# Designs tried in a protein design chat: VHH binders against NADH-ubiquinone oxidoreductase 24 kDa subunit homolog C11E3.12, mitochondrial. Part 4

Target 1, 162 residues: NADH-ubiquinone oxidoreductase 24 kDa subunit homolog C11E3.12, mitochondrial, of Schizosaccharomyces pombe (o13691)
Amino acid sequence: MKPIRFFKPENLQLAKAILARYPLRFQSAALVPLLDLAQRQHGTWIPPTAMYEIASLAGVSIDYVHSLILAYPNDFFWRPKKPRVRICNSWMCQQAAEEQGNSNWDSQCRSVATKYGFDVENTGCLGNCFQGPAMWINDKIYGVNTKEKLVDIMEALTQKKN

## First folded at step 17 (VHH)

Design x2 (from v6 with S106R)
Fold by OpenDDE, look of step 17:
Structure x2 (fold): chain B 162 residues (1-162), chain A 122 residues (1-122)
Amino acid sequence: as target 1 above (162 residues)
Amino acid sequence: EVQLVESGGGLVQPGGSLRLSCAASGFTFSDYAMGWFRQAPGQEREFVALITWSGGSTDYEDSAKGRFTISRDNAKNTVYLQMNSLKPEDTGVYFCAASWGLWYDRPGYNYWGQGTQVTVSS
């Protein structure tokens, strides 16, 4: 039977490289980065074809892959109708924003991001305090300390069409 | 048309050696991990060895470890199984198989050869 294919050739190579980092009998450990790769390729959520190919590549059941996705709903079920900005709500990031002269940082970001069609939400600690304030924009984490930087990121993402 | 053609099987005495070859055609060989399976009379087909797409990694069933070596030549679209120190229990039909991924089970393999008979007997 012909295999189900999702990954572009370059991403398939990356996928195989990822798999190579793990023992052959423990390829399930590679599923998270593979799912991330698939999500990046698709741009939003992970389609069934990606799930099937990842399962096929890693030698695991599709049910296992699906279960893993369900375990990380905030990461892999990202299929918003609009691009999304998630602002870290850690006290460190909030303090960083204030120290940088960005009072009411969430409101400022929302005001800017909505003009570009983005939804703005808050998220828990992103573990990126050293580059705070941290933001999770679509599928990547950024250090954003100015509105201008936020605009640059959003402009770049808007121009990048799937 | 996809084809996997095994060769190199035969009759050998215990302690002997055989080198199996599997010639692939009809698909992009390097895109598939390759495996060897075997089936003894009255038994289920069982995993023997696996080699990754580039040949960078291999794995074996426990009974084959230390005795069998799987290798591949992507330029020749061929996968090999060097079998040393053969035992009577190694007797069976050996199958070459291609998989899009890394599987130890039969359902994970996309294409199969017709098999080559290996008989180890005194």
Scores: ipSAE 0.828, ipTM 0.934, lowest interface PAE 0.5, mean pLDDT 90
Fold by ESMFold2, look of step 19:
Structure x2 (fold): chain B 162 residues (1-162), chain A 122 residues (1-122)
Amino acid sequence: as target 1 above (162 residues)
Amino acid sequence: EVQLVESGGGLVQPGGSLRLSCAASGFTFSDYAMGWFRQAPGQEREFVALITWSGGSTDYEDSAKGRFTISRDNAKNTVYLQMNSLKPEDTGVYFCAASWGLWYDRPGYNYWGQGTQVTVSS
């Protein structure tokens, strides 16, 4: 059978270099760094093709690879996550937006966040209203008072700059 | 089309030596680890030796250690098995195999040759 391929050429060579650091009968010790490399290549999670290629390269069962991913649920993710924005809809944030000339701010924020692939929700007071309209983006709270600032945040969160 | 073609088998006396060669084509040879397997009549195809993609590391089945040497020449797309101090129990068909990774078992190997007969008999 033709091998399942996931790694870009440069990362395939890195994967083989990682494996070369471990004894041939103990290649399972390389799995954590291989999984890390795969997730970094893919961005947010480890797809099945990466799991299969890692198992193939290291000479271990796919079940072992999957069990290792599940053992580190805060570090490795086996399914895609969809990022989200929670826009503060409290009276204080509405007033702050209106005082800054942004009376349709909720709609503007939804348009921008949706363009960048975020799920959008409303939320009550986030405790950050004194810094302007507040929103929770993933797990961090931002005070965002311009469309340009929101775009800057979205670009920083969704694109590599390298 | 992927091809692995073994050569160098034959009839040899106990204590003798043979050098097996396996010529590869139809794939990027240096991307694959290579192995040798042996099958005696009525038995399963058994692991003999493997060599990593670059040739930097090798491993052997217990009875082959110290007697057999696997090597590869990536410029010639060829893997070799030097077999010294041959014993009657080494008799069998020797298969060359290519794997994406570092496998000791047959299912881990992607491509197989047709084999070359090695007979060790007085």
Scores: ipSAE 0.724, ipTM 0.889, lowest interface PAE 0.8, mean pLDDT 86
Fold by ESMFold2, look of step 17:
Structure x2 (fold): chain B 162 residues (1-162), chain A 122 residues (1-122)
Amino acid sequence: as target 1 above (162 residues)
Amino acid sequence: EVQLVESGGGLVQPGGSLRLSCAASGFTFSDYAMGWFRQAPGQEREFVALITWSGGSTDYEDSAKGRFTISRDNAKNTVYLQMNSLKPEDTGVYFCAASWGLWYDRPGYNYWGQGTQVTVSS
């Protein structure tokens, strides 16, 4: 059977170089660097094809790779899921948006984030409402009071010009 | 299509030597790690030796250490197994195999040769 392929040629060579740094019967020690490389190639998450190729290259079971990803849930996203934006819908953030003339701010943010492929949810107060509307983008909280600032953040996080 | 063709097997006296060769075609040889497996009469196919993609590292089953040497020539698309100090326990069919990765077990290997007989007796 033909091997499952994920890595671009240059990254495949890097993956093999990473594996070469570890004793042959201890290739599992290379899995964290390999998962990091795969996530870096793909963007913000690790697709199943990357997990299968890493398991194949390192000579370990796919279950082992899966268990390692679950042990580092803040660093690795193993399932194919979109990046996430959580928009504060607290009373204070809604009022701050209205005072800035941004009625329907939630809808505007949702439209922009969806365009960049983010899953969008609402959240309660993030403790930053006094600086204007707040949102959680992946693992960081932002004060975002203009559509243009949100676009700039999304472009930086995705390397994608929309 | 992928082919692995072993050669160099035969009958040898205890203490003798044999050099097995495996010629590969139909795939990019340097992208694959290579291994040798042995199937003794009445037994399952078992790991003998492994060599990494570049040849930079090797490993062996315990009884082969110090007696067998796996090597590869990526320019010739060939992997070798030099077998010294042969014992009757080394008797069996030797299979060349190619794997995308660093596997010690049969399921990790993508392509297999048809094998060459090694008999240590008489």
Scores: ipSAE 0.676, ipTM 0.875, lowest interface PAE 1.0, mean pLDDT 84
Fold by OpenDDE, fold request of step 21:
Structure x2 (fold): chain B 162 residues (1-162), chain A 122 residues (1-122)
Amino acid sequence: as target 1 above (162 residues)
Amino acid sequence: EVQLVESGGGLVQPGGSLRLSCAASGFTFSDYAMGWFRQAPGQEREFVALITWSGGSTDYEDSAKGRFTISRDNAKNTVYLQMNSLKPEDTGVYFCAASWGLWYDRPGYNYWGQGTQVTVSS
């Protein structure tokens, strides 16, 4: 079989470095970080060419790579370029922010989130009014009533990416 | 044209030593992991040794451990197999092979040499 090429040269070197962290007979343990590398190169999902090359490099079956991707559906089917913060614009959440002393809440949140590399937008009612102000961040809905809490969430999410 | 040419095989007595060489051409040698396989008479071709792209890691079949050493010189586009304490059961044709990745089975290898005969006999 002809070798498959997906990784650009610099990422191929990184891939080999990742593989070197594991014993030769346990290269399957390196698949998650390899998939992450491939997804970062592509920018969205993991294409079939990447799956085949990862399988080829690690010496595992393509079926095993597929099964691994399916085991982590929230991680490998899509990877946004930047994490997103969606601030609820319902009147209840806005009132909650005001009552809690957070004037210009949207602007404050945008400033904080942008500093941490997030995209910020407004969204309709998130159905979490009693815990407002509500925010949709990545795959979860949060109740955020202080700027400090938002910072904590942003920092925690940033650490998980590294 | 891709070529792998084995050398260093021959007749040796039990307990003796041989050093096999495999000269590669026609492809970027350092981009491939290298392996040695052997085929005894009437048997299937079997894995003997593997060395990673940079030579940082190696592995062997159980019978070869402690006796055989795989190494490579990327500047010379050559992979070696030092075989010590040879036994009659080591007799067979030894093949050099190149792989894009790290494989222990034949289908994982992209290029193959023609093989060199190793005979261990009293």
Scores: ipSAE 0.854, ipTM 0.948, lowest interface PAE 0.4, mean pLDDT 90

Design x6 (from v6 with S30N)
Fold by ESMFold2, look of step 18:
Structure x6 (fold): chain B 162 residues (1-162), chain A 122 residues (1-122)
Amino acid sequence: as target 1 above (162 residues)
Amino acid sequence: EVQLVESGGGLVQPGGSLRLSCAASGFTFNDYAMGWFRQAPGQEREFVALITWSGGSTDYEDSAKGRFTISRDNAKNTVYLQMNSLKPEDTGVYFCAASWGLWYDSPGYNYWGQGTQVTVSS
């Protein structure tokens, strides 16, 4: 039976180097760094193929790997993180929206982002309030002052038309 | 097609020595850890020895420690088991096995050889 493969070649080498740091009868001690490596390779979460390869490499059951992930729910994720928008609610951004006649700007942004599948929350000043209302979309800060610009950004990030 | 072919078994007197070889083909040998297992008549298959992917670490079942040496030659795609000071309780069929990881139990091994008979008798 052919083994399940997940790690890119360089990361497989690193995984084996991690395992080499531990006694052969205590390879379970390597699971936390192996799970971290897999999550970093995949982006934001650990897919089942990574769990199977880690279990195989370390000589432990897949059930043990699953239980370990569940024991660290703030560190390891076994489902994709939902993309999110963080809308600046600083005084400066609120004033910028008010001056542009967009006193319902927060609600408009929430409606658009939610339709594209984003989680929406508020955040403090992002250091970009002078260019209009600011928001953090995933890992980037945007100055967004029109609904059309927000829709364009959302369509580009999701490759969907509304 | 993956193949593991053991050789070097036979009949030997107590206190004697045998060297088992296992020739591997059909897979990237360096990517796999290797192990030896034995099965005595009427008994379950038991772990004997394990060697890591590069050969940097080894481990043995308790009765084999100090008597058996597992080694590998990654250039020749071959794993060996040097068996010294053989005892009648070492009698059995010896299997070579390959695993993606570091397993002491037979279910963790991906590929198996056909086995070679080792008999230790007066």
Scores: ipSAE 0.653, ipTM 0.866, lowest interface PAE 1.2, mean pLDDT 86
Fold by OpenDDE, look of step 18:
Structure x6 (fold): chain B 162 residues (1-162), chain A 122 residues (1-122)
Amino acid sequence: as target 1 above (162 residues)
Amino acid sequence: EVQLVESGGGLVQPGGSLRLSCAASGFTFNDYAMGWFRQAPGQEREFVALITWSGGSTDYEDSAKGRFTISRDNAKNTVYLQMNSLKPEDTGVYFCAASWGLWYDSPGYNYWGQGTQVTVSS
């Protein structure tokens, strides 16, 4: 059967690009960025059509996609007006930040991101524990983050928006 | 009408080569990842290879790695499977399949061809 399309053509291309960032047998890692893309397109929550399409694209069950949405209760039920830097609050990422010398990592991120009009929030595990501290911004999950890296990311995103 | 038509199958000796083709029509070819499956007599249909929408990435079952190559020509709406160093255990009906996404199992594929027989025998 022909799948029901949710993504606009341009977003479908972006979705494919997102999937291309991950190994073919590990496409589930792309789900968070894909869900973000879907949320941005829809403007608020993730509709069922998006869930089905994302599941289909990534080669995972719809139930898995749904469970993932539920695992991020503060992320996919609405879209705030301000973009967000979402910092992984997993123990591994927290430890990584600590080892990096960033015991106040959240505050550091906030001090940087707010200058660029971003809010900073904590989110659940981003599945990037070995590349901590992990950070989720729009359709990308960033690893091995530093304050300097965050600045670079913010600059890049600001330039893209303009 | 959606169609996937396989060709290129036949009888070959062990160590021989075949190139399968699958011509697609009736749907937007570029919107689908393509895969090859095979089914030996008395066995379940099994994954052989897949290729992403643009052809940028491919993957294979372990038994096919190093011997089989999946490719596609989006301008021709065709996907190919180059099979080298064929073995008797490669004998079966080979199916071309189209998927909205990247799946390694049959249920993830939306469209299927009728299949082409590949027989490897001395």
Scores: ipSAE 0.716, ipTM 0.918, lowest interface PAE 0.6, mean pLDDT 91

## First folded at step 19 (VHH; from v6 with P107R)

Design j6
Fold by OpenDDE, fold request of step 21:
Structure j6 (fold): chain B 162 residues (1-162), chain A 122 residues (1-122)
Amino acid sequence: as target 1 above (162 residues)
Amino acid sequence: EVQLVESGGGLVQPGGSLRLSCAASGFTFSDYAMGWFRQAPGQEREFVALITWSGGSTDYEDSAKGRFTISRDNAKNTVYLQMNSLKPEDTGVYFCAASWGLWYDSRGYNYWGQGTQVTVSS
């Protein structure tokens, strides 16, 4: 059977690049940035065709993708005008921040991100605790343990738009 | 018409080697990840190996690790399975399959070959 297609050719390439960042047996970790990519292509919400193709690409069930979307209703049902930094609120990531000397990590990140026009909010577990604190920024999940790293990411993203 | 045609199967003694080939046609080969599956007599079809679209990454079932190597040539629309140190338990029909994505489950594959028989026996 022919696969369901949603991504434009250029975005399909980006999607595959995103998948390449994760082990083959852990492609589910790529779903959040893939959904973000799909949302950006559509402009607002994520259509069913996108869900199916993302599931197909990542080798997961459509139900899993759907459940993930439902887990982040404020993220995938509308697209905000400003880019967002989503800081993982899992206990592991919070603990990691603390252990790394970042007791006020959320505040620190908000302070930094605001300078670059980003909104900062907390999100559920991003499945990247092994390199926490995890942050979801645009089409990628990052391990960020310093303000300098966050600045580097935001500067890179800003420059890419120019 | 979409076609996947396997070749290279046969009878080999334990410890021997075979190289399977799968020639694809009727679709854009490079747009699909490729996999090998096998089906032993009386058993369900099982995953053997997977290779990504560009060939950048591969993975295998546990029993195949260290013995089997999956590779692809997108210019030739062909995927390969080099099988070394073959064992009697490797006996079965080997299938080539194409997937839009990265699946370990057979249900995720869009196109299938007819299979090639591999028999490992003393």
Scores: ipSAE 0.869, ipTM 0.955, lowest interface PAE 0.4, mean pLDDT 90
Fold by OpenDDE, look of step 20:
Structure j6 (fold): chain B 162 residues (1-162), chain A 122 residues (1-122)
Amino acid sequence: as target 1 above (162 residues)
Amino acid sequence: EVQLVESGGGLVQPGGSLRLSCAASGFTFSDYAMGWFRQAPGQEREFVALITWSGGSTDYEDSAKGRFTISRDNAKNTVYLQMNSLKPEDTGVYFCAASWGLWYDSRGYNYWGQGTQVTVSS
């Protein structure tokens, strides 16, 4: 069986780097950033070939990839022109924010990110509760528990033009 | 032509060691994660070990942990399985396999060797 190839060589390397961020038995957690990478390569939506390669790379079923895409209807069907900060909407991350003294966390994040030209949205569970509250920014999932950290991330991304 | 050729199997006493090798050809070795599987008589083929593309990460079945070590040399297109403290229950045919991705399921592997027999017996 020959593997399905969608990613350009440089993106394949990035995909593997993304997978390396997660334990081998929890590669499903890497699917969101992999799908984002595929979407960016394609330009708008995620083609089936990308879905198959992502499934193949991550060692998960294609059905799982499909189900994940459907679980994030506002994220993978089109690519926004503006960069986005996606705040995890899971109760775990929300509770983490509150416990850390960050009341009105979404509002705080919006205030910060908007200054850097980012659009702020809520997204489904990112599977990164261990570093919650989790945020999906560009091609990476971050643990962000302070406004200062968010500012640092925004500054770094703006400076690197990424 | 894609080929995976296992070697290093044989008969060993309990507590002994073997080092399996798998020589790959006919494809870009570094583009594939490598795994070892084994099949005992009358049993299904089971996962033993996995190593990522660059060799940066490895994982094992529970029974192999602490005893087996998977490694690879991309310059030699070879993956290895060092087996220490062998037990009779380790007896079986050991298969080398290549996968485009990181799979614990045999169905995720693209290429397979013919296997090498490992027999652990007193």
Scores: ipSAE 0.786, ipTM 0.919, lowest interface PAE 0.5, mean pLDDT 89
Fold by ESMFold2, last read:
Structure j6 (fold): chain B 162 residues (1-162), chain A 122 residues (1-122)
Amino acid sequence: as target 1 above (162 residues)
Amino acid sequence: EVQLVESGGGLVQPGGSLRLSCAASGFTFSDYAMGWFRQAPGQEREFVALITWSGGSTDYEDSAKGRFTISRDNAKNTVYLQMNSLKPEDTGVYFCAASWGLWYDSRGYNYWGQGTQVTVSS
């Protein structure tokens, strides 16, 4: 009955303008630009509400929209990519953690990162071990020597709070 | 509450004309594409005409092309179907419908009127 809404007002107008570029009987040709717009609005992936509104606007089945997303797996994502932490397990970083009295630092980091939904794995030395225990969070290296600093970084990266 | 109220149906001779109107309320009319559908006895609702949100584009089922004209007045929240050169096969209940998008299939329409009878008989 009531349509499912995803697009913000500005992007809804752009979506309708995109559809106007294609013949009424070939609106499926607008789906790639519409999916791109939806993913850009949402950040990194296309949620179900966006898929439903795109299908509704373009007059195509939801299954067709899903099929198109799967046909472009390098460009469109239908679920959030799980962020990851790579914890340095070099002897230099293990020594730095032990010098700070925290021989269970690896397990603390895993517990925190897992709570925020990060995949956790180990890595070798990242070249920054002299600044304390090191880790790679997504694509950036951090020297992290307190649980509180790790939580602050995780909250900033996820926009989540405990 | 969303309402679509059709009017203008009736009995006409073959070759005659009718103008259907559909008054809309309870939603932002200009955000919706509009369509007309026809249902003959014992048949499913069939697509007749579609008009985009702004009225910039229209399309019709094959037998209606050249005879029917869909139009809209967004200031009056009204969609129209001008039906000329009517034929007996045009007989049926005509429904206006509102859709968030550009649908030929009746399943894509969010809101429906109650219908107005059009009978073309000699």
Scores: ipSAE 0.690, ipTM 0.869, lowest interface PAE 0.9, mean pLDDT 86
Fold by OpenDDE, last read:
Structure j6 (fold): chain B 162 residues (1-162), chain A 122 residues (1-122)
Amino acid sequence: as target 1 above (162 residues)
Amino acid sequence: EVQLVESGGGLVQPGGSLRLSCAASGFTFSDYAMGWFRQAPGQEREFVALITWSGGSTDYEDSAKGRFTISRDNAKNTVYLQMNSLKPEDTGVYFCAASWGLWYDSRGYNYWGQGTQVTVSS
């Protein structure tokens, strides 16, 4: 059976690079950035072909990918003009922020990110609690515990785009 | 036509070694992750080993860890399975398979070889 293909060759390579960031038995953690990549390629939403290829690449069921998309309705059904910093809203990440002295973490990040042309919003659990607070930025999930780190990430992304 | 052809199987004594090869043709080899599966008599086909597209990462079933090594040569369109310290329970037909992605489940594999018999017996 021939695989369903959606990604352009260059994006397929990026997808594989994303998958390489995670252990082979934890490829599900790569799904969010893969979906983001697919959405960026399409320009607006994630078509079924993308879902199938992502499922195939990551070694997960198509149902799982579909359920994941449905769990993030504000993220995958449209593509904003500005890049987004999406902060994990899990209780673990929230606690991590507080323990690190960041009681108003969302506000702090919003203030910083806006200066760099990013929008800041909350998202569901990103499965990266160990490195919390977790943030979904462009095609990668980050552990971000300081404003300086956030700035470094945003600057790096801005430079790549230019 | 897509083809995967296994070789290197045979009869060995417990503690012995075999090196399986799988030659691929009819598709872009480097675009696929490769896996080895085995099927013992009366049993379901089970995962043995997986190697990523570039060969950068590998994984194994628990019983194979430390004894088996999966590798690939993309220039030769070939994937290998070095099997050391073989046990009677390793007996079965070994299948080479190609997957667009990274699967531990046989259902995720796109292409399959015909299999090669491995028999470990004293």
Scores: ipSAE 0.866, ipTM 0.954, lowest interface PAE 0.4, mean pLDDT 90
Fold by OpenDDE, look of step 19:
Structure j6 (fold): chain B 162 residues (1-162), chain A 122 residues (1-122)
Amino acid sequence: as target 1 above (162 residues)
Amino acid sequence: EVQLVESGGGLVQPGGSLRLSCAASGFTFSDYAMGWFRQAPGQEREFVALITWSGGSTDYEDSAKGRFTISRDNAKNTVYLQMNSLKPEDTGVYFCAASWGLWYDSRGYNYWGQGTQVTVSS
């Protein structure tokens, strides 16, 4: 039986490297970072093929992987969902936006992101004040100080998904 | 065609040693973790040893620890099982298996050899 492959060759190597950080009998501890890797490769959600390969690599049941995903609903999802933009609502990021000449930055970003099909919400401090305003888009944190940059990020993510 | 061919089995006295070899062909050997399993008469197939893709890590069933050593040569597409201090309870058919991942369960292995008989008897 041939294994189902999801990871690109470079990510497969990374996956194996991740697994190597854990004892052979405790590979289940590596599942979270593996899922993160898979999610990054896919862009937003974790497809069944990824779950299967992760299960296969780690030597655990697919059901276990699935259950783990369900246990972390805020971190992982296994069905296609809208990509997500979380805008930092810290005072520092708000001030940064104002200083950069972006009044009502939250509203501006929300409008732009919604047009691209992203789900938009606010989040607490992302700890990226030096690059503020900070945004948590899908699985990465960005410094976004222009609408153009936001668009570039969203377009790039959309392209990866297709 | 994928093939795993075991060799090195035979009859040995208690306390003796055997070195099993498994020659692989028909797939990219280094992409697979390799394992040894054994099956005694009337028993289920059981895990014996596992070695990772690069050979960097190994693990064994409790009964094999300290006595058995799994190794691999990726340049030769071969995995080995050095068996020392053999006991009658080690008697069985030994199978080489290849897995995409790191499995202790036989169900996780993709390819299997036909097996080689190991008999430990006085």
Scores: ipSAE 0.799, ipTM 0.919, lowest interface PAE 0.5, mean pLDDT 89
Fold by ESMFold2, fold request of step 21:
Structure j6 (fold): chain B 162 residues (1-162), chain A 122 residues (1-122)
Amino acid sequence: as target 1 above (162 residues)
Amino acid sequence: EVQLVESGGGLVQPGGSLRLSCAASGFTFSDYAMGWFRQAPGQEREFVALITWSGGSTDYEDSAKGRFTISRDNAKNTVYLQMNSLKPEDTGVYFCAASWGLWYDSRGYNYWGQGTQVTVSS
């Protein structure tokens, strides 16, 4: 049977170098560094293909790899993080929204984002408060001053219509 | 097609020596760890020896320690098992196997040879 592949070539070599630092009978000691490498390659979480390749490389059961991820829930994540918006609550953004007639803008944004499955939080000044109300959607800062514009952005990011 | 082809088996007297070879083709040999397994008559296939991808580390089952040496030549796509001080209990079919990782359990091996018979008797 062909092995399950996840690591890019350069990271596969790093993984094997990590394993070489540990005794052959105790390769499980390498699992934390290997999980960290896999999560860094994939972004924010560890997909099943990475778990299988790590188990294969280290000579341990997939169940052991799963249990280790669950034992370190602040360090390792086994599913994509829920998409997130962070709404600027600076005084300048609040004034910009009120001057545009959007006195309950925070509530409107939360309502829309929640319907698209986003977690909603507040954040301080993002450095773009002069462009009107600002928010961080996933990894990008947006100036968003209408409900319709926010819906358009979220549909583009999720490929969903609400 | 992946192939692992063992050679070097035979009949030998107790205390004798054999050198098994396993020629690999159809995959990138240096990406795989290699192992040898033995199946005695009426028994399950059992771990004998393991060598890492580069050959930097090896390990053996208890009775083989000090008598057997696993080695590899990545330029020739070949793994070897030098068996010295052979005993009747070493008798069996010896299989070469390739694994993506470092496995003692036969179920962790991706590819297997057809085996070569080793018989140690007086």
Scores: ipSAE 0.726, ipTM 0.891, lowest interface PAE 0.9, mean pLDDT 87

